# Ledger of designs, part 35: VH-VL binders against Protein NifQ (nifQ)

Target 1, 180 residues: Protein NifQ (nifQ), of Rhodobacter capsulatus (Rhodopseudomonas capsulata) (p20629)
Amino acid sequence: MLHFPDPFATGPGPVIPAEALGFILAQGLRECAAGLGPLTARLGLSGADLAALRDRFAPGLELPDLDLPRPEAGPDQQAIETLILWRAGVATPEARWLAAILARRSMETRHLWEDLGLPSRPWLSGMIAHFLPGLAAANARNMRWKKFFYRQICSDAAFSLCLSPSCDDCDERAACFAPD
Short names: E, the ipSAE of ESMFold2; O, the ipSAE of OpenDDE; V2, 0.75 times the mean of E and O plus 0.25 times the DockQ between their complexes.

## First folded at step 19 (VH-VL; framework fv_necitumumab)

Design v6 (from u6 with heavy chain N30S K66Q; at its last look DockQ between E and O 0.54; V2 from the best seeds 0.76)
Fold by OpenDDE, look of step 19:
Structure v6 (fold): chain C 180 residues (1-180), chain A 122 residues (1-122), chain B 107 residues (1-107)
Amino acid sequence: as target 1 above (180 residues)
Amino acid sequence: QVQLQESGPGLVKPSQTLSLTCTVSGGSISSRDYYWSWIRQPPGKGLEWIGYIYYSGTTRYNPSLQSRVTMSVDTSKNQFSLKVNSVTAADTAVYYCARETIFGTITPFDYWGQGTLVTVSS
Amino acid sequence: EIVMTQSPATLSLSPGERATLSCRASQSVSDYLAWYQQKPGQAPRLLIYDASKRATGIPARFSGSGSGTDFTLTISSLEPEDFAVYYCQQRSYWPYTFGGGTKAEIK
């Protein structure tokens, strides 16, 4: 297994990357059970991806929808996914899965860490630092992640799929750096 | 069945630009599930990854070649291309295009073109 | 970049014999290691991925093992068509890197 510096050591307690993914899967499963859609659609992964993710981080966990294809994604989701993949700094399947998950969950309405089912924002930042070290490094100012994603795709010509307004015109710019 | 085919001139003069195109058939290049890569192999030598292009045009290049390499994608033609500037004899190689599956059944390079030899000579 | 080292450079064996090829990474690449077979005048063909998973259509006589930095490709019983060059490749880190190759030749 790839070793990265432990990003979870700075929190109020130790955080394990596998546990973070557990929270994410749990949240997806809750939503699935609530009838909000298949797990694949909730997390933006195919059944095959979910199965592989499970096998690596949660062996033996029963998951639904493992026969379903990867769900479609809107332009913003695609742009965010592409951004994360490109900035990840690694090429591991874990990074790719997390990129897809983060992109999909960024389409939800709450803070990204909330919609992921994580206990706090530091959990999200720690998970990103572990699996997506390049992305973590890119957010040097510790911007809220959803805002960071949109800022990146809107300002970078390589990501012309951005449908969001520019950050300069954003009324919530100050909130991008709000305390956790 | 997905097929890849390289095309371009087999001879390039030093300091000029090497230009190749990979034509994909049997599948769409416009997929979120694939990286489209170029890999080269000097005669009698090993393999060197040059870089990839994503369907959206996002690229990543080998740092060893980054300053001289440009890739592009043409979804309308189901093609992606490689340009290598300021070539020298060291760029003489068989050039392969290949597909990598990055979602679903994540696999490394499972489909390759037959390769095309590019010789750099005056 | 990750340096991939293959050994031996050349492996001389007879049909029916067992072949063992080694690939070492300069640092851990987890199990994200692939093996390719290349015959003269042909493109590489994927044999094994994720260290031990056989690609589609690959005979059972090919097997891969290892994790971290040390990997092995085994051909349980060499067939005449198996004499070729074999490359390992890591896909954990950018840039992707290949080993120098092992040539399996007929004794």
Scores: ipSAE 0.864, ipTM 0.942, lowest interface PAE 0.5, mean pLDDT 92
Fold by ESMFold2, look of step 19:
Structure v6 (fold): chain C 180 residues (1-180), chain A 122 residues (1-122), chain B 107 residues (1-107)
Amino acid sequence: as target 1 above (180 residues)
Amino acid sequence: QVQLQESGPGLVKPSQTLSLTCTVSGGSISSRDYYWSWIRQPPGKGLEWIGYIYYSGTTRYNPSLQSRVTMSVDTSKNQFSLKVNSVTAADTAVYYCARETIFGTITPFDYWGQGTLVTVSS
Amino acid sequence: EIVMTQSPATLSLSPGERATLSCRASQSVSDYLAWYQQKPGQAPRLLIYDASKRATGIPARFSGSGSGTDFTLTISSLEPEDFAVYYCQQRSYWPYTFGGGTKAEIK
């Protein structure tokens, strides 16, 4: 059994992108234990994808719900997932897993890094820069990630994307650059 | 079991538009879990990825062809299509449609159509 | 664009022999490399993905290895149906790119 860092620690050292995936799995497991739904629903991935992600980033970790299919998603989640897939700049499995995870966790109410179970916003930004370099480049002005996503999907409630990376079109510009 | 089938004219004149359709059976193209791709192979040569279309209508094209290609999806017919504008003899190739799994045991192209030869000639 | 270089261009062997096919990427593609087999008049068939995982229904005589930039497809004992063209493909970066192919032919 792997030991995951405490997500509430106040400065556990430098950002290690691979460990960010461990924090994300731990948060999903905590929510399962709290009765909020199966791990697939919490993270937006099928059991097969979760097993593969576990094998790469947390080998030996026991996960529930590995026989479950990928859950359906509402329009905003689908749009954010599509945005991240397109903007990622790479075609790797971890970019695809993170597109699903980031979209799903963006449906929660707190700061994205908090709802991912990460220790801080630098952990979120470091993880994105490592696994999703095109997405990191698109948010060059370091907007809060959920605000950035919602501005980019601004054209309607459908699956259309506003692919402009500019925060200059954002009515809440100060909030876009606020720390998480 | 998913099956892909290409269709379209086998002969296209230079400067005209090559137009192909891929019909998908045994599965829906309206899925978040797959990219729907076109790949071509000139006679006796290697494979060139042309691009994909996603269920949302978003596309990605090989930069080598991007100025001349468009792809579309028709969910009511479970089909996706390729157009290549301003063709020359260099566009003569076998054209394949293919599925890529992007979620749910991510794999490269696991299903291919049989391929259709398009010849660009007078 | 990631250039995939396959060697040799042609591999002349007899049934029962061991075949070793090489693929090199111009930069690291991690282990996200696929191998396809293509017989005349047919579509490519997926053999190996993620450098070493056999696709469904692929015989155990096919194996893949490598990571980063250097990859190998091995056919432990050639069967007559294995004489075909083999392509590698990287799947880390857009656009997807294929190697130029290795033709395995009967000696």
Scores: ipSAE 0.801, ipTM 0.900, lowest interface PAE 1.1, mean pLDDT 88
ESMFold2 (binder alone), look of step 19: mean pLDDT 92; pTM 0.936

## First folded at step 20 (VH-VL; framework fv_necitumumab)

Design aa1 (from m2 with heavy chain K66E; at its last look DockQ between E and O 0.80; V2 from the best seeds 0.83)
Fold by OpenDDE, look of step 20:
Structure aa1 (fold): chain C 180 residues (1-180), chain A 122 residues (1-122), chain B 107 residues (1-107)
Amino acid sequence: as target 1 above (180 residues)
Amino acid sequence: QVQLQESGPGLVKPSQTLSLTCTVSGGSINSRDYYWSWIRQPPGKGLEWIGYIYYSGTTRYNPSLESRVTMSVDTSKNQFSLKVNSVTAADTAVYYCARETIFGTITPFDYWGQGTLVTVSS
Amino acid sequence: EIVMTQSPATLSLSPGERATLSCRASQSVSDYLAWYQQKPGQAPRLLIYDASNRATGIPARFSGSGSGTDFTLTISSLEPEDFAVYYCQQRSYWPYTFGGGTKAEIK
């Protein structure tokens, strides 16, 4: 069951994946309530996916828009989603849901952990390590996640979304590997 | 109603390449919600998952066959294909294509083709 | 890979009897376990997914239970059309793997 702790009370302690998911749902609900769009569009999942996610992690939680289909996604979002699914290393529904959520929230303008409503980047990394262990292993140098996603889809011929120089030649390398 | 149908030669010589195509009807393979898989079954034996292909062309293969297997997708024809190189008698099997739903009502292989027997013989 | 072991290899029963089939995983696969039925000359048919959910159109006499490493398919009262081979499959880890199958045959 999801627990919603005080976001400011979360120090560098152990990350609880279910709580992280709670923060993500809470952020989506806040945005929905603010009139930014249906929860499905905010998180990139269908009503059916959201219902299943709720049933597994927060039974009894009331969610809106459970009758809506999966929202459309642009090319970047699709590429990131495909990458995360492929890199996950597991085939669980949780991994798939999180892949969709991470891809959708990567389309926002702030750091990924901020747009997810998480307290810090370590929360995001901890959640990814739990649900998407293959993806966590792929980011061995602890690159910021949004940058990591775009670097991967740009450098892989299978994705061919954009051309990107090597990390060593990038002027923003320091920003990509900045400490938490 | 979604339907899958395998097609290809039923006889392949040793060391040659096995080539099969799965044609999907009643639904589009160009969807984010499905993995499209190949599964085989040697006569009188169990089932072996070969791999899947995604609508984008991303693939995942069984490590036991990875070095010899290639899958492709043709969204314009609503088809996906399997190639197995350097076949031996051990590759004689009924080959199935199947759909897996990975979003929405997440289910394993809910739709199957009828299967096609491929015999490897000189 | 995850090794799936089914038992018994063959189950001989009469129509109307209760059938109990076992599937064991070499390590935990949570509840992401499926059961298939296969009749001669046909493709496998999905019966149960997520250990206990009946697929669309599957009769109520079929039920699944278990989690982790031990799973059970139960047919409460065998019908003549239920005599077939049954396979379990895990989908927690790549590659997907199937059990060796249990053949339910008429006594």
Scores: ipSAE 0.838, ipTM 0.923, lowest interface PAE 0.6, mean pLDDT 92
Fold by ESMFold2, look of step 20:
Structure aa1 (fold): chain C 180 residues (1-180), chain A 122 residues (1-122), chain B 107 residues (1-107)
Amino acid sequence: as target 1 above (180 residues)
Amino acid sequence: QVQLQESGPGLVKPSQTLSLTCTVSGGSINSRDYYWSWIRQPPGKGLEWIGYIYYSGTTRYNPSLESRVTMSVDTSKNQFSLKVNSVTAADTAVYYCARETIFGTITPFDYWGQGTLVTVSS
Amino acid sequence: EIVMTQSPATLSLSPGERATLSCRASQSVSDYLAWYQQKPGQAPRLLIYDASNRATGIPARFSGSGSGTDFTLTISSLEPEDFAVYYCQQRSYWPYTFGGGTKAEIK
């Protein structure tokens, strides 16, 4: 029997950053089982990257879709991925995997920690602090992560993805890129 | 198969700008999956990573050089370029361009250009 | 920056012998360590990545081991084409840094 961590069963306890990746895989698998798409599409990684991530953080876990390529991404996802790669502060594969995962899951509508399948927001912040220390340092004001990503992208000329003074309405990102 | 080829002047005078271009064939530089890097090697010495550029135009430079270097991409020509300002004899080296895979099967520099010697002398 | 120290600087051996090359990082780089081979007049060639994974097309006589700060490249039985300079490179931290190299020479 396959056993996945339940992100809503966690009570008070320490954040363990390496275990956060197990919750993320479990959420992707739940969405696959619900018919929402292949694991690669849910997590924004190729099958090769998923296999390598699994081998490091959840050895022995059977994953579907390991022969599939990395899916294409829309402009907002690409911008967030590029931001996180740039801000990560390290060059590790974990930082690269998380850049893709965080960007992909930021396209969902709930709180980012929920859409990652994490037990709470402290799990998200703890995972970022451990694997993406430069990104954690950049969010010293402890802003909610999805909001932080969109504000950074809107204010950073290098990304040039939103030209309006306000991008706080992330669900309506299409208006920020309208050519008119 | 992917190939990288450096081009540019082999001789540069001190205080001027060294300018090199890497032409990529057999694959696109407009890809989320690769960093495009410059690495140099003074004659008889080891390797120094200069920096990378991403398809988006974002860059990262070795802090030892960052005040003097810039990189750019030209996706229409499938090229990326390096400029090193205010060169001295210490910048004499073989300059390599190289590809790094950052998604897919994450691996360090798997494809290198053949290298081009740039000599800085009066 | 992470300093990568390779030893020995020169390794004089005969074909058929086992070569052992050492690389030490000034702080832990996990297992994100690569080995390259460079022959005169050529670009470096990737041999090993992530400390122990052979790159595509690399013969089985090349193997890598280690984690953290101490890493080893082993060539189980030297072939004539293996006499070259070998570099290690860490890729955990920016900037990427290379070791000073180990030259494998024919005795």
Scores: ipSAE 0.835, ipTM 0.914, lowest interface PAE 0.9, mean pLDDT 88
ESMFold2 (binder alone), look of step 20: mean pLDDT 93; pTM 0.948

Design aa2 (from v1 with light chain S30K; at its last look DockQ between E and O 0.69; V2 from the best seeds 0.82)
Fold by ESMFold2, look of step 20:
Structure aa2 (fold): chain C 180 residues (1-180), chain A 122 residues (1-122), chain B 107 residues (1-107)
Amino acid sequence: as target 1 above (180 residues)
Amino acid sequence: QVQLQESGPGLVKPSQTLSLTCTVSGGSINSRDYYWSWIRQPPGKGLEWIGYIYYSGTTRYNPSLESRVTMSVDTSKNQFSLKVNSVTAADTAVYYCARETIFGTITPFDYWGQGTLVTVSS
Amino acid sequence: EIVMTQSPATLSLSPGERATLSCRASQSVKDYLAWYQQKPGQAPRLLIYDASKRATGIPARFSGSGSGTDFTLTISSLEPEDFAVYYCQQRSYWPYTFGGGTKAEIK
């Protein structure tokens, strides 16, 4: 029997952080089936990383694209990945996988928990608290995670709007990230 | 094949700064997939991880040393460096540079330099 | 920091014998445990990672086991080149920490 959480669950339930990885894999697989790209590109990991992540969190699940290398990343994705790696508070492989996944999915347009395929924002925050405790501690004000990431990396962008101590300042200007 | 080679003075006086450079050949240090570390071993003793530097310039240091240690990366020379300030005899050790893989087949220190002995004495 | 305790400090055996080396962590490091071999005047060599996976080029006589806090390196039949010092290292928590070593020497 496969250990794959129900991707169609629609109600609130208890957050089980290890099961969050199953939802994330399921979202990536749905996007592959929809023709949006290989699983490696959807999740920001090599095939080798995906196989190891699967073996730990969804044993027996068949995954495509396990022969593909790690995809290239643009500067915003690289910056968020670096931030999460450093802030994680632990050195574990799962913290590294999540740094790549969170950075890659932050490039999508909806709320991060939605683009990860998670049932709710508490699932995202619970997963981060469990696997990335240093990152959870750094977001003590419970900002939306994408805004938190961009605010943290925008402090070096030399724009006064993004250096404001409040997320509301960035929301009022809509631009928390330096232009190209 | 990736190779790492330490270089720097083998003798340093107490209270001075120990400076070492690791030159990487056969691969680029400008990569999201590796951490570049310094590890030391006092003669006849065990191993102590000093810290790592990432291609971006971000660092992490062993708390036991962090007040005295800095690292830097020079991607144009394919080198990374270690400085240890205010050295004492306790800093006498063989210093190794090493690579770890953090994405892909996640692997601990699989490539090491040959090591360089740094002696701290008057 | 995570304290890694290796035992015994010295293991005196003959070639052909089975060696069993122990490593204990002060708290769970899951299975993120590595073993290294070091000969005099040389850098350490990675043998085992993730508790049980052999590094590239490591002979099958080396095997690792354990999880959580208790780990074992086994050398099924000692060869003359296996008499060296062995270190364990945890990779779950910063800072990385090594055990104090086990010296395998000829009886």
Scores: ipSAE 0.849, ipTM 0.919, lowest interface PAE 0.8, mean pLDDT 88
Fold by OpenDDE, look of step 20:
Structure aa2 (fold): chain C 180 residues (1-180), chain A 122 residues (1-122), chain B 107 residues (1-107)
Amino acid sequence: as target 1 above (180 residues)
Amino acid sequence: QVQLQESGPGLVKPSQTLSLTCTVSGGSINSRDYYWSWIRQPPGKGLEWIGYIYYSGTTRYNPSLESRVTMSVDTSKNQFSLKVNSVTAADTAVYYCARETIFGTITPFDYWGQGTLVTVSS
Amino acid sequence: EIVMTQSPATLSLSPGERATLSCRASQSVKDYLAWYQQKPGQAPRLLIYDASKRATGIPARFSGSGSGTDFTLTISSLEPEDFAVYYCQQRSYWPYTFGGGTKAEIK
């Protein structure tokens, strides 16, 4: 069973990956219960993926919508998902699930760690370091993750979503980098 | 049922480019749920993964072949292709295309082509 | 890359006997290990994935076990059609890598 720590415990303690996923699932379930849509649509995964994720990290947890297919994704979400999969550095199912989740939640309006239901950005960074080590290494300057994703897909010709200047020339550079 | 079929010349001269195409039927390659891979097997030897291509064109190659390998995808034809430059006798092998499911029921290579023998000879 | 080592290279048995094939990884690949069967002139066929899950249509006499670095494919009672080459494959790390294969031949 997943242990859900105090959501306000933002201290520099070690991040437990399974707990981080617990927070993410809890957030998705809250939104589902609030009528915002099925859990599959909230997290960008099929029912089959959710079931497998549950079986690995939260055995016995009852989840809704396990019979639903993978939801559709817009071009930005698809690009971010592809970017994360490519940068992950590993080929594990955990990495793939997290890539899909991060891409889907990047479509929300707040900071990524907030929309994931995590206590702080370090929780997000710690989780990424564990499941997506290649992505963590790629963000060596500790850019805010949502900004980092969009910067990556805009600067790579393979993704071709937008044209972006260098970070050094950007007026909002200070907003993209934060200690937490 | 999804089916894969390799096609291309069975004979290539040294230093030339090996070119193969995999045609997929019974399902679309334009899907977020699959990696489309090439795997080869020299006669009487084991299997070597060459690389994959994603529906969007994103690729990943085996470092052992990366400098000589290029993959492409044509969603309109439901095909993906492999090119190997500067071939030598060491590139003589049966070449397979295969599908990997990366979302849903995540599985390794569950569907394979029949394979096509490519011989490098002068 | 992860080196996959299979043993024995050749396994000589009779129909009805139990076959035990070993696969070892140079480092932990968790349970993301697959087994394939290949007959002469044919493409490999997926038998087992995630170390112990049977692929669709695979007979119950095939079973997989193990985690981390040591894995085993077991054929409880060999049928004539089971004499083939068997490969293991890891999919935790890029690049994907296969073992050298074990040939199950009739005694």
Scores: ipSAE 0.862, ipTM 0.939, lowest interface PAE 0.5, mean pLDDT 93
ESMFold2 (binder alone), look of step 20: mean pLDDT 90; pTM 0.910

## First folded at step 21 (VH-VL; framework fv_necitumumab)

Design bb1 (from j1 with heavy chain S105T; at its last look DockQ between E and O 0.69; V2 from the best seeds 0.79)
Fold by ESMFold2, look of step 22:
Structure bb1 (fold): chain C 180 residues (1-180), chain A 122 residues (1-122), chain B 107 residues (1-107)
Amino acid sequence: as target 1 above (180 residues)
Amino acid sequence: QVQLQESGPGLVKPSQTLSLTCTVSGGSINSRDYYWSWIRQPPGKGLEWIGYIYYSGTTKYNPSLESRVTMSVDTSKNQFSLKVNSVTAADTAVYYCARETIFGTITPFDYWGQGTLVTVSS
Amino acid sequence: EIVMTQSPATLSLSPGERATLSCRASQSVSDYLAWYQQKPGQAPRLLIYDASNRATGIPARFSGSGSGTDFTLTISSLEPEDFAVYYCQQRSYWPYTFGGGTKAEIK
């Protein structure tokens, strides 16, 4: 098997989509060490899911909180998770784990790739293209991922809560289509 | 103990709509962790996945049936339902509802209803 | 659509013998393959998921192996209750697809 990257390492490097999960685990572990909550709450997965994800992508890595259930999620997180599951294009466990992780980390305040602990924006897009090909195809115009998610979930069900403008607005078109 | 039970008419005339309901007991269908599926088996033949519905109401259907199939969920009754429009004799099958775990220990269909035979006949 | 091909169609054996059932996918499904057992008049029962993991309550005589396109279900020593139809199912791609089945019957 390939070795996974050091989960605590950060910095630029070539995009290796399968290694993105190691960086995501490392970010969750840093937040646990900082007292921000259990790993399950930081990543939006149950302990059972985290153990299975670890076994596949970071074998031998010790994780805390593997006995804890999946945390509750607010309505925006649930909507983004549902969107990603629906758009994934595959039925794999990896796609399901990433749907939960991407939805949970989209609730944080920084850029999504930063809050995932990824080395750069291309790591986020490369990971999505690899594990969630249907989602990548749905964002063929390369909108920034958080903005894309909020635009998609606000089309009907969350209309009154959505603050994201349409990407057809002239002044912000560059921001919507900037590469990650 | 989670249990699934299919209900609906056993005989449907050609060109009519087949309508089935699955009642879930011992657990809630209003859950982020499960897909709720319909699977059918023509007599003496293999299994065909029809589709799933999620608690949110989102669905995915087998392309072979997509133009004729709709599913719905009623969380107040803890039920999910299947409609197959414009049925023919080829739709005669035992219809199963089933649960799939999509978070937790991700597993394929480990809970099935007992199945209900639907015969399409004049 | 991923076509799942099972062989043999019928496996005629005696209790106590070892059964080997094959399942082939038309393209790689990684290790995301399940095996089910079905007896007449009953719903399928999950035996194996992710190619090699036994489902809860499944006896140790059932084992699964393989990855990619080629998968095997092995029953190390057949019991009388094991004479049934067995189906494989891939869960990597939509739509989910099942194999055509292998009937294990008494010789």
Scores: ipSAE 0.844, ipTM 0.917, lowest interface PAE 0.8, mean pLDDT 88
Fold by OpenDDE, look of step 21:
Structure bb1 (fold): chain C 180 residues (1-180), chain A 122 residues (1-122), chain B 107 residues (1-107)
Amino acid sequence: as target 1 above (180 residues)
Amino acid sequence: QVQLQESGPGLVKPSQTLSLTCTVSGGSINSRDYYWSWIRQPPGKGLEWIGYIYYSGTTKYNPSLESRVTMSVDTSKNQFSLKVNSVTAADTAVYYCARETIFGTITPFDYWGQGTLVTVSS
Amino acid sequence: EIVMTQSPATLSLSPGERATLSCRASQSVSDYLAWYQQKPGQAPRLLIYDASNRATGIPARFSGSGSGTDFTLTISSLEPEDFAVYYCQQRSYWPYTFGGGTKAEIK
């Protein structure tokens, strides 16, 4: 059974994947309870996906909205999800679920790790390294993840989300690699 | 119920391009929940995954075939296609299109076409 | 790529007997292993996914077990229609890879 540690008491140390997902679920549930929408919409997964995710990482956890379908996604979210899936390096359900979650949470306004309810960015990076090793390897320069996602999308001919084709030419380069 | 059906020429000459189309009925290709794959099987041999195409056009190919393979999708026709360039006798196989569910009830290839034999011969 | 090795290559049995098919992965694929049945002139049919889950419509006599690198498909009592070629497939890593197959033939 999952133990959700105090986010302020945990350092980056070795990231425990199940704990990371626990934080993410907890954040989604808080937002759901606050009336921001169903858990499916908060995390970008169907009820079936959530149920499966729970069964694997948090058995016995009661979740709402398990009968709801996968929520709609805008173009940016879809692009990010597709990119993450493609870069994952693995084809596991965990990778797919996390791809969907990361894409959905990238639509929020704060740093991705904050909107995921994680204690810090290293938690996010550690989780990605575990579930999405190909994606982790692709971000060798340790770019902020939301920026990284959009940068990757920009390099695809099907999408034009970035104004600059290279980091060296980008005026916001410093922000993309800013300290945590 | 979802059905898949392969179509295309059954005979291709060496060095030419093999072209196949998979028509999907009973369900939409335009979905985020599926990968649409091609798989081939040489006569009397095992199965080889060729690649998949996503509804958005994103593809992933088997590295063994990547340099020669191109897939496309036409959501308006509910079809996706496979091209294999510079074919040789080694490309003689029954070619299958198949559906993989990647979200929801995540399953491997649960729906297959009947397969179409493509023979490479001069 | 992950190499999938199936054994035996051929399995000769009689109706009513128990069949045990093995599939080994070159490295761990967790439980993301599928089994397919293929009859002559037909497309493969999904039997088992996630190592032990029966696909829709698959008889209870088919069962899968294993995790990591070693997997087993068991047919508790062979029916005449079960004589076919069986393939395992991993879907943990790209590219997807299949085993070489086990042919279950009638003795």
Scores: ipSAE 0.855, ipTM 0.936, lowest interface PAE 0.5, mean pLDDT 92
ESMFold2, look of step 21: ipSAE 0.834; ipTM 0.914
ESMFold2 (binder alone), look of step 21: mean pLDDT 93; pTM 0.952
ESMFold2 (binder alone), look of step 22: mean pLDDT 93; pTM 0.952
OpenDDE, look of step 22: ipSAE 0.798; ipTM 0.906

